# Ledger of designs, part 35: VH-VL binders against UPF0292 protein AF_0905

Target 1, 124 residues: UPF0292 protein AF_0905, of Archaeoglobus fulgidus (o29357)
Amino acid sequence: MEDYKPFFEAIDELKEKSENGWVVVVEGKKDVRSLRAIGVSGEIVVFTGYASTADTLKDRKVIILTDSDAKGMEIEKGLVEALKTYGKIPDVEIKRKIFSNVRKEISKVEEISAFYEKISGIEL
Short names: E, the ipSAE of ESMFold2; O, the ipSAE of OpenDDE; V2, 0.75 times the mean of E and O plus 0.25 times the DockQ between their complexes.

## First folded at step 13 (VH-VL; framework fv_cosibelimab)

Design z1 (from m2 with heavy chain D31S Y55S Y101S K104S W106S; at its last look DockQ between E and O 0.04; V2 from the best seeds 0.00; counts 0 for: pae E 14.0 > 2, placed apart)
Fold by OpenDDE, look of step 13:
Structure z1 (fold): chain C 124 residues (1-124), chain A 121 residues (1-121), chain B 112 residues (1-112)
Amino acid sequence: as target 1 above (124 residues)
Amino acid sequence: EVQLVQSGAEVKKPGSSVKVSCKASGGTFSSYHISWVRQAPGQGLEWMGRIIPISGEANYAQKFQGRVTITADESTSTAYMELSSLRSEDTAVYYCAREGSYGSDSYFDYWGQGTLVTVSS
Amino acid sequence: NFMLTQPHSVSESPGKTVTISCTRSSGSIADDYVKWYQQRPGSAPTTVIYEDNQRPSGVPDRFSGSIDSSSNSASLTISGLKTEDEADYYCQSYDSSLYGWVFGGGTKLTVL
């Protein structure tokens, strides 16, 4: 449990920001369910394209939480660039904090809830 | 507490127009979308359209395109729905509703009290 | 474009379990989240289910949602039926092709 303290702290930060109006961008529907299961209660937007998603969120506080794989990295990078066109700087650190502290046990956002349950011993 | 308060009941003649207002309070108006939904007597819910107040962009159901106009005033946190060329079939309770999230993940988390619009000759 | 089809009415005795179906005519029911709204007589609708199976705060766990891809339908299940559950229930889903929402026809639930 001690080894995963940074992971839980990152999750708590995610939840707190979400509650404070930050919009979380994810790749898919399953990701939404996973985040809801761990208590993320704010707005979550599924990525629908760089321009469209950026336009939708140009005036919002944004957390990009895509998968920690090649595709997720590509989406993150492209979306960051798209949001820059609106002068928007999204939070990409939450993702880093989450996935950097799980020792590569998970790489997909959809896996977060199951992983959370496993390591915490709490049934979600 | 978030509240949506709509304008009062309207009685209109066929061919005329009606404009219903929906004032939001207790929340951040610009952070959400406002949809308009109507319900004819004894009938189901029918989505008419949606406004994105922060951008001013509106989407309409095909059935009402060209006849409905949805607008928003951020300064007063008020959304408007104007329906023209009224006919008897437009007699219904008209609701505004706030979308709690963006896109397909959103749901209507708060509703106005409804505005009865009666169209009769 | 798609439509959502619901039964016109369902009825059941208190304490029993009732299920209301919502069938999508085209596309996959899983493509977009399904919402369920409860509307009591003379009142505006209120959300009982969002994101297929999530309950807003204040909604009792007697209410649950599910989707069945094989039948391309969503279901609202109400267990331990109470008199206060008597209402109209509407399913809803987003049509990305229309950039808009689609409601089911509604189901009148009568508690016998």
Scores: ipSAE 0.012, ipTM 0.630, lowest interface PAE 9.2, mean pLDDT 91
Fold by ESMFold2, look of step 13:
Structure z1 (fold): chain C 124 residues (1-124), chain A 121 residues (1-121), chain B 112 residues (1-112)
Amino acid sequence: as target 1 above (124 residues)
Amino acid sequence: EVQLVQSGAEVKKPGSSVKVSCKASGGTFSSYHISWVRQAPGQGLEWMGRIIPISGEANYAQKFQGRVTITADESTSTAYMELSSLRSEDTAVYYCAREGSYGSDSYFDYWGQGTLVTVSS
Amino acid sequence: NFMLTQPHSVSESPGKTVTISCTRSSGSIADDYVKWYQQRPGSAPTTVIYEDNQRPSGVPDRFSGSIDSSSNSASLTISGLKTEDEADYYCQSYDSSLYGWVFGGGTKLTVL
């Protein structure tokens, strides 16, 4: 558990921002279920396209939490650019902290809840 | 196809700086980290640092902190590495490399051709 | 942070099998994926193994990778050695505490 302290800290930061009105963008419904299981309680939006997602989020504070792979990075980059049109700077660093700290175990947002259970001993 | 093309060889005097460019084509530039790796003659590979183009943030190996600056220009799809206070020990081939994804499960999937920097009077 | 230690050189005859080791100095070799790069003289490195034991497209199946937790090491194994395999080989792993990469010192493979 001590080896995963930064992972838990990043999850806590995600949950706190979600409670304070930040909207989390994910790639799919399995990601929503995973984040709800670990206690992310605020609004979560599934990516539907760059312009459409940005239009939905134009008045909100945004965390982009896409998978840690080439497709997830492409979605992140394009959505950052789309939100820039509205003068919005989304948070992309929570994603980096989550996946950089889990040491070969997971790369997809949908895997977070099962991994959290595994390393914490907490059943979700 | 992804391609990384670096600027040409340079000869520099001790105490000066060098700035090497790395132009990416055939992919989404801002989606991937770009790392810089050097190799002194007859020696191994040494990681210097990386740029995260989407945020503009860079990370540096401790050995190069204070002497290296890595930047990116999204509009030209070009990353840059600048090394200051050059000494003869900095003579090396400098490579840029793309990280295929980020985090611990990434690897360098495309490499530039290398840029020889020679530091001598 | 940690170091990755490789033998300086290895040699073997054509058709034989060679194994190049990569030992991690602290922490577990299994904490992060190990990658292997091949570098021929005068050329940029190319990837021959990623994710401990996966081959990029175009890399022959005589290249394989493995992890040994008991010795805290990774290995690159090349079977059916060909003279074209003569090159320098580097292992690499990620150090999440530094947000950066660590290379092994490199191994010169000679095919006699």
Scores: ipSAE 0.006, ipTM 0.553, lowest interface PAE 14.0, mean pLDDT 86
ESMFold2 (binder alone), look of step 13: mean pLDDT 90; pTM 0.908

## First folded at step 15 (VH-VL; framework fv_cosibelimab)

Design y1 (from q7 with light chain W101Y; at its last look DockQ between E and O 0.91; V2 from the best seeds 0.88)
Fold by OpenDDE, look of step 15:
Structure y1 (fold): chain C 124 residues (1-124), chain A 121 residues (1-121), chain B 112 residues (1-112)
Amino acid sequence: as target 1 above (124 residues)
Amino acid sequence: EVQLVQSGAEVKKPGSSVKVSCKASGGTFSDYHISWVRQAPGQGLEWMGRIIPIYGEAYYAQKFQGRVTITADESTSTAYMELSSLRSEDTAVYYCAREGYYGRDWYFDYWGQGTLVTVSS
Amino acid sequence: NFMLTQPHSVSESPGKTVTISCTRSSGSIADDYVKWYQQRPGSAPTTVIYEDNQRPSGVPDRFSGSIDSSSNSASLTISGLKTEDEADYYCQSYDSSLYGYVFGGGTKLTVL
């Protein structure tokens, strides 16, 4: 459990920001379910395209939480660029904090809830 | 309605270069990717490469690495594919295709009409 | 890198069910989503399946996709076969190592 302390801290930060009005952008509906399962309660937006998604979020505080794989990285990068057109700088550090502290055990956001349950011993 | 309109047929000599254009309309160009796929006569589909217009990075199939260049102009919603050092075996119909995002993945939801490139002496 | 292998051709009578396989040579077929494209003669391809088993709008529910991890293959199944289904079908998958796509060799479906 101690080894995953940074992971849990990242999750707690995610929850806190979400509760404080930050919008979380994810890749798909399964990601939404996973994040809800661990207690993320704020608005979650599913990616639909770079410019369009950015436009919907141009006036919001944004957390980009895409998968830690090639496709997820592309989505993150493109969305960051799109949001820049509105002078928006999203939070991409939460994702880094989450996936950098799981020793590559998971790479998909949809896996977070099951992983959380596994390592915490808490049924979600 | 979304459309991809490609430039016209080309006849080229071996060793020359060809640049095919693909103009998108009816959607938000910067939302998507553009891929290029070719098909030699009577043969299957062959992925050549793709570009992510929003930040301008392109990726290429190994077979074409160093010989193909894919670019995009967001201001005109146009993608380009340039193939150099043409050979007879490059004779094919070249397609541009838009990669649209659905669910959790991208697929080629719209295609250009194709551009025939004939390479002959 | 991997290849996707399809049968060269399949044929079946109208109203019947046909299945086209797509076998991945290395890695797992489940590593990334499989797409299926239909190409009628003289036309550009169109998507009939994405994310292994999802149908785009306008694609009839006669078309379905599946994955079989044991054989490391994907399958396109067309039920209630119609003459209009006669076409070439290509499977496709994303190769993360290439940041690109791999097509199968294509399968010619003939409706008898």
Scores: ipSAE 0.916, ipTM 0.956, lowest interface PAE 0.5, mean pLDDT 96
Fold by ESMFold2, look of step 15:
Order: C-alpha cells, then sequence, then structure tokens
Structure y1 (fold): chain C 124 residues (1-124), chain A 121 residues (1-121), chain B 112 residues (1-112)
C-alpha cells in the first residue's frame, strides 16, 4: 500500500507544463513512447549531446527527465551546465518528484507507463 | 571528420610521472565524455578513468585512484591524463577515447592513435 | 564491481558463423547496455555493436549482438566470416558503482 499521490501529482504537473510549451528532454525513443502513453502531449526531445542539445533549446522552457540512475544524473548535470551558458534554468525537480517514492519499483523513464498502468488500474 | 590526436611516445623512469594529451577535432567537444584506456604488451584493454568536460568531473577505476588525474580544457578541446609513481608494469599503450551518445547510450565512438609509455630504468 | 568473462580464443573457417560470449559475474547483464569493440593488429579499437544489438554506420549486418538473461551473458555473433574479421574482440559494460566501465578480457578470433 504505497502512497502514490506525489507520483500522480508530479505526472500531472509534467503534463500541464508540456501542454504550456515546456520541452521535455529524455534519454531515448522508448522514453518518448512511455511519456506519450501517459498523456504528455507537448514537445519531447531526445538528448544528443550536452552543448548540441542545449543549443537547440536555448530559447525554450525545459524539463530534464532523464533516468533516475547514475547515467541519467550525469546527463542532467551536464545539460544544466550547458543551458547556464544561455541564462536558462531547466526544471529538474519534476524528475525528483516522479521517482522519489518509487525508486524501489522503477528508475527509468521508459518504465513509467507500465508502472502508471499497474498502480492506477488504467489500461494505457 | 572527427579525430583524436595524442601526444608522442615517452620513456620514463620508475617513480616519475607522465602526462598524455588528447586533442579532439571535428566535433563539439562539450557534447562528449573522454575516457582513458590502456593496453599493456600482449594484454587486453583496461579502463582507467574518464572525464565529463562540460562540468569537469573525473571518475577513476579503483586500481588507479590516487595515481591518475584526468583533466580537460574546453577552450583547446584537449583532455589530459597524468599517471604518477610509475612502475614497470605501467608500460603500455595509452588510448584516449571519445564517448559519443547514440540511441540512449554512450560508447567509445572514436579513439586516439595511442601513446606508448615505456617505464624503464 | 563485476567482471566480464570472455573465451580467450575462438577459431572458425571463412563463410561460417562464430559466437563470442561475455558473461557477467554479479548483477544482471541486462542492467546496462553491452558494447562490442573490434581491434585489428596494430590498430586502435573500433565499435561493432552498441546498445546490446545496434550497429554503428558502416558495420556489416553479419555482425549481431544479443543478451541471454538465463546465462547472464551477452554474445557477439559474426556470420559469413571473412578473413578481415580476424581480430581481438572486447565486450564492455557500464558499472554505476564506479561511474565507469568494465571491459571483458578479450577474445582472439582466428579465421582459417
Amino acid sequence: as target 1 above (124 residues)
Amino acid sequence: EVQLVQSGAEVKKPGSSVKVSCKASGGTFSDYHISWVRQAPGQGLEWMGRIIPIYGEAYYAQKFQGRVTITADESTSTAYMELSSLRSEDTAVYYCAREGYYGRDWYFDYWGQGTLVTVSS
Amino acid sequence: NFMLTQPHSVSESPGKTVTISCTRSSGSIADDYVKWYQQRPGSAPTTVIYEDNQRPSGVPDRFSGSIDSSSNSASLTISGLKTEDEADYYCQSYDSSLYGYVFGGGTKLTVL
């Protein structure tokens, strides 16, 4: 009986920001599919490199949603540094909210849709 | 075209240090990670450590912690590896390798030509 | 803090198929992607497989990779062997505990 309210609230915040022009950056195409399945409707960009990705996003509002593991944190940290050059502060807190109480069950963005279906009872 | 050009071969005495450079060209240096990998004569590849130049942090294999320092200079697109307290067992070819991001993973997409370091009295 | 174990050598005739294994000592082989590198004599390594089973541009489709969770191993398969495939092959995986990489011991492929 884990309390998943913070998880669902974070997913709702993600979807709301996505609808309002925030661009979500992920590690790969499977992450895109997972986020689309739960209703993230705005622009999603796949990471291709720190400076190159930041350059394409320098005029945008950005949410960094990489995996909650060592590699995902490295990408997040590097992309934050790259965006600083443009005076941009990306949202890194939605990722923390999504994974904070579910790290024992999932750590990867591609796992979100199946997990969402499991705990909500909603078929995706 | 992407290239990694390393500094030339070195002969060093036991107890000294060596610093190998790796200059990257043909890409955006701040996109990548740089790893250092060595290969002793007749032996396999051994990962030594890496650096993420965009924020300057380096990570090392346990075997080399305390003896290896890896740095990067974004302005010259150059990475460096310094190995101290050299022993004869450190005789090897030292490679730098660029970690490029493809799909959803990093792999060593380009390698330097290698730098032979010989530790001899 | 795991090891990747490969056979020391394998040999096969031109036109045949060879498989090189890469067994992980602890934790799951599926926890991170496996990469395979080819090193011809006198040359730096090059990548033939990344993300378990993907080929970089220019790598022939006779090179394939796979994962077997039951044996906790990865495999590199080379079909239609050619003499230019004679090389050393290394598997590699990320180790999150050291924020770094582990290479297998390498496999010498001889094409006779």
Scores: ipSAE 0.816, ipTM 0.909, lowest interface PAE 0.6, mean pLDDT 93
ESMFold2 (binder alone), look of step 15: mean pLDDT 91; pTM 0.935

Design y2 (from q7 with heavy chain G27Y; at its last look DockQ between E and O 0.96; V2 from the best seeds 0.89)
Fold by ESMFold2, look of step 15:
Structure y2 (fold): chain C 124 residues (1-124), chain A 121 residues (1-121), chain B 112 residues (1-112)
Amino acid sequence: as target 1 above (124 residues)
Amino acid sequence: EVQLVQSGAEVKKPGSSVKVSCKASGYTFSDYHISWVRQAPGQGLEWMGRIIPIYGEAYYAQKFQGRVTITADESTSTAYMELSSLRSEDTAVYYCAREGYYGRDWYFDYWGQGTLVTVSS
Amino acid sequence: NFMLTQPHSVSESPGKTVTISCTRSSGSIADDYVKWYQQRPGSAPTTVIYEDNQRPSGVPDRFSGSIDSSSNSASLTISGLKTEDEADYYCQSYDSSLYGWVFGGGTKLTVL
């Protein structure tokens, strides 16, 4: 548990921002289910394309939470570029904080809920 | 309706270059990616490379690294593939394909009609 | 790149079921989603399966996809074969280390 303190702190930050109107962008519906299971209560949207997703989010505060792998980084980079055209800077730091100390265990957002349950002992 | 329209067939001499265009319509060009795939006569599909137009980066199969250049022009919704130092074994149909996003996965959902490039003397 | 190996050809009679395999040479077939493409002679390919087992709109439910991690392979199954199913079929997967795609060698399906 002590090795995972930064992980839990990042998840707490994610949940707090979600409760305060930040929209979380994920790769798919399994990611939505994973985040709901750990208590992310605010709006979560699924990526549908760079420009079209950015257009729906142009007046929102945005957290990009794609997988910590090559495809997830491609989507993150493209969304950052697309949101830049609206003068928006999304939060990409929470994703790095979540995965930085657990990359040996998980790399996908859909894996977060099961991993959280495993290391915390809290059944979700 | 989504369409990818490619430039016409070409006959090229060994040692020259060819540049094939792929004009996209019916969708927001910067939403998705474009891949290039070739198919030699009687043979299978061979992935050559791809581009992500929203930030203009291209990635190439190892076999083509250094010979292929893939670009995109957002203002005309057009992708290009240029293959240099042509040889007879480069004779093939060259396809562009859109990498569309569905569920949580990219796949080649629309293809161009193909461009025959013949390399001969 | 890893390779995806498919049988060169398969033939079956109309109404029967055929399965086309796609075996990954290194790494796990489960590392990235598998797609299947159908190509009729003289035409560009079209997608029949994505995300391992999902069908694009308009693809009949007699096309199905599956993954077998123990054999490190994917399969395309076509039931109730029709003569219009005669085509070449390609599996495809993503190679995340190269930010790129890999196609299988292709399988010629003959419906006789």
Scores: ipSAE 0.849, ipTM 0.921, lowest interface PAE 0.5, mean pLDDT 93
Fold by OpenDDE, look of step 19:
Structure y2 (fold): chain C 124 residues (1-124), chain A 121 residues (1-121), chain B 112 residues (1-112)
Amino acid sequence: as target 1 above (124 residues)
Amino acid sequence: EVQLVQSGAEVKKPGSSVKVSCKASGYTFSDYHISWVRQAPGQGLEWMGRIIPIYGEAYYAQKFQGRVTITADESTSTAYMELSSLRSEDTAVYYCAREGYYGRDWYFDYWGQGTLVTVSS
Amino acid sequence: NFMLTQPHSVSESPGKTVTISCTRSSGSIADDYVKWYQQRPGSAPTTVIYEDNQRPSGVPDRFSGSIDSSSNSASLTISGLKTEDEADYYCQSYDSSLYGWVFGGGTKLTVL
């Protein structure tokens, strides 16, 4: 459990920022459900395209939380580039903190809630 | 209406190069990806590569590495595929396709009409 | 890297049900969603299935997709076969190691 302390800290940071108006961008609806299950309560936006998604978020604080796989990395990179056109720098570190501290046990955002339950022993 | 309109048929000599264009319309070009797929006569679909216009990176099938170049011009909403060192077996219909995003994944939701490239001596 | 293997051809009478298989050579078929494309003679391909079993707008519910992890394969099923269904069908999946796409060899469906 001690080894997963950074993971829980990252989750707490995600929750805190979400509560403070940060918008979380994810890949799909299952990701939304997973994040809701762990207590993310703020606005979550599902990716619909690089430029279009960025346009909807050009005036918001943005956390990009895509999957830690090839497709997720592409979406992240593209969103970063798109948001840059509006002078927006999204938070991509929370994603890094989450997935870098799970020892590759999970790679998808939709898996976060189940993983959280597994390692914490808490039913969500 | 989403459309991908490709350049016209090409006849090329072995060793030469061909550059096929794919003009996209009806959507924001930078929202999605463009893939190139070819189909030799009577054969199946073969993925050649793709580009992510928003940041301009392209990825290629190993078979075509070093011989294919895929580019995109956001100002004109046009993708290009250039194939060099042409050989007879490169004779095929070349398609561009949009990789559209749905649910949580991508698929080729719109295709160009195809461009026949004939390589012959 | 992996390959997707399809039967070269299948045939069936109108009104019947036909299934086209797509077997992945390595990795899991569930590692990435499978797409299916229909290509009628002389035309560009069109999508009939995405995300294993989802149908784009306009695709009739006669078309359905499934995956079978035990056989590491995906299947396209066409019920109530119509003459207009005669076409080539291709499965497709994403190869993360390739950062690109892999097509099956295609299956020619003949409506008898």
Scores: ipSAE 0.914, ipTM 0.954, lowest interface PAE 0.5, mean pLDDT 96
ESMFold2 (binder alone), look of step 15: mean pLDDT 94; pTM 0.951
OpenDDE, look of step 15: ipSAE 0.912; ipTM 0.953
ESMFold2, look of step 16: ipSAE 0.835; ipTM 0.919
ESMFold2 (binder alone), look of step 16: mean pLDDT 94; pTM 0.951
OpenDDE, look of step 16: ipSAE 0.910; ipTM 0.952
ESMFold2, look of step 19: ipSAE 0.827; ipTM 0.919
ESMFold2 (binder alone), look of step 19: mean pLDDT 93; pTM 0.950

Design y3 (from q7 with light chain Y33W W101Y; at its last look DockQ between E and O 0.89; V2 from the best seeds 0.86)
Fold by OpenDDE, look of step 15:
Structure y3 (fold): chain C 124 residues (1-124), chain A 121 residues (1-121), chain B 112 residues (1-112)
Amino acid sequence: as target 1 above (124 residues)
Amino acid sequence: EVQLVQSGAEVKKPGSSVKVSCKASGGTFSDYHISWVRQAPGQGLEWMGRIIPIYGEAYYAQKFQGRVTITADESTSTAYMELSSLRSEDTAVYYCAREGYYGRDWYFDYWGQGTLVTVSS
Amino acid sequence: NFMLTQPHSVSESPGKTVTISCTRSSGSIADDWVKWYQQRPGSAPTTVIYEDNQRPSGVPDRFSGSIDSSSNSASLTISGLKTEDEADYYCQSYDSSLYGYVFGGGTKLTVL
């Protein structure tokens, strides 16, 4: 069996930061549900547009957790640029840590909870 | 209300270039993408390319690669489409369309009125 | 790359239900969201369906979208057909390899 320790560590980091006031930005409501299912308890914001989303988060610590696909990358990149206008540097590393350690088994944030359950054997 | 207003009709000679503008109003320009779509007389819609104004990257249909340039000016909320080396088959109505994000994806929620570009000798 | 194939035309009487298909040539129709656009004569297109089956504000619930993975196709269904529904309809899908969009060939809907 593959070693998914780095994946779980990334998830734990996500949860910890979330509990410490970091806002997580996702693409859609299914992503919110998935993250809640694995225990992300802090504020989660659904993307609505680059500038608008950035404006709502200009005074917050931000984690960008979009899908690991073409569209998700665009959203991430654009949101990063938008946040820069406020001097904000979001955390884009947690996303990288999550998806880089699953060997492309999943690419969507909405898939995280099911994958977590499958790998951990924990019923969520 | 959101509006996309395009520049006026163009008549061009083969081999020349045309640059069509698309000015957005009534919304936050930097929230969205802008796509360009053309439609030859009596034909279907053809996607040409798009731009992400917030960081200025554009993507093009393979058919137009090297011949089309899409740009955007956030300060004026205006997108541009320039098509070079015009041919008679480029005669079409050219539309700009805003890509808005809703739920989980983008769709063309607003369209310009179209710009007729006629290419003839 | 892929193509989206639509019937050239469909026709139906008012009050009836019509379905327009959109078949993807390669890959899965479920690989990305399908949009449907309506274009009335002399007008710019407008979106009637996004994300396979969602309606923008202002689009009546007579319009619905669906996906059929077995036939690798999407469908636009218009119930309670009205004269105002006479238009060309285009399906569209995102091609991640091109970072762009592909339109179907369009379907002319005639209300008899």
Scores: ipSAE 0.910, ipTM 0.952, lowest interface PAE 0.5, mean pLDDT 96
Fold by ESMFold2, look of step 15:
Structure y3 (fold): chain C 124 residues (1-124), chain A 121 residues (1-121), chain B 112 residues (1-112)
Amino acid sequence: as target 1 above (124 residues)
Amino acid sequence: EVQLVQSGAEVKKPGSSVKVSCKASGGTFSDYHISWVRQAPGQGLEWMGRIIPIYGEAYYAQKFQGRVTITADESTSTAYMELSSLRSEDTAVYYCAREGYYGRDWYFDYWGQGTLVTVSS
Amino acid sequence: NFMLTQPHSVSESPGKTVTISCTRSSGSIADDWVKWYQQRPGSAPTTVIYEDNQRPSGVPDRFSGSIDSSSNSASLTISGLKTEDEADYYCQSYDSSLYGYVFGGGTKLTVL
């Protein structure tokens, strides 16, 4: 528990923002399922391309939650640039907080729900 | 329909450079990545590099690092590949390919027709 | 940094099944998804498999892809071989150290 307190706090922040109208962008449908399993209840959008995804989100508060790997960083960077053209600054810090203490164990958003269940002892 | 049209064939001398263009039509250019892939006569496909036009960064295979420059012009939906210090083994067909995002991954969903570059003295 | 190794050629009779292997030299084949491209003579390549085992629209379901982590390889399987399947086939994977791609050396499929 003590090793993973920042992870749980980041998950709580994610869930709270999701409940308050922030839209979460992920790489694929397995990521959606993982986030739903841990209680992310708001809108989740799957990336389909930089400009196209940004256009659907131009009037929204956005959290970018792509994988903690090279491809996930490419998508994050490109989405940040695309949203910048609409004057929007997405939250990219929640991803950093989620993965910072658990990189040895997981790096993909789809892995979050199983990992959460494992370290919390709570069945989802 | 999506289409990638490349510039025409070129004959070059050793030591010179070549710049191949790739104009994309159909779709939204800023959604995609562009890769350059070459194929020497009778040989396989060789990835040279790619660009992510939305933020303008290019990445190169180690073999071509220092000799290749890949750029994009979003206003004309055109990518460019310039290969310098040409030598005979650079004789190849050069393809541009669009990287579209499907499901959870990028793949080369459309290819240009190819540009033959012949390097000879 | 890694290489993808394919057999130089394979052959099989019409109506039969062929499998083309793609072995990764270092790191795991599972680090990123594998794509397969078909190139007929004189033509640009086209995609037949992405995301390890997904087919683009219009690709017949007799084309399938799979991953074998124990041999660190991917496979393209073509069942019910037709003469139009005679082509070169390339596997490809992402290399995060390059922010780029690696192609296999290619496999010439002959349908006898």
Scores: ipSAE 0.790, ipTM 0.893, lowest interface PAE 0.8, mean pLDDT 93
ESMFold2 (binder alone), look of step 15: mean pLDDT 91; pTM 0.934

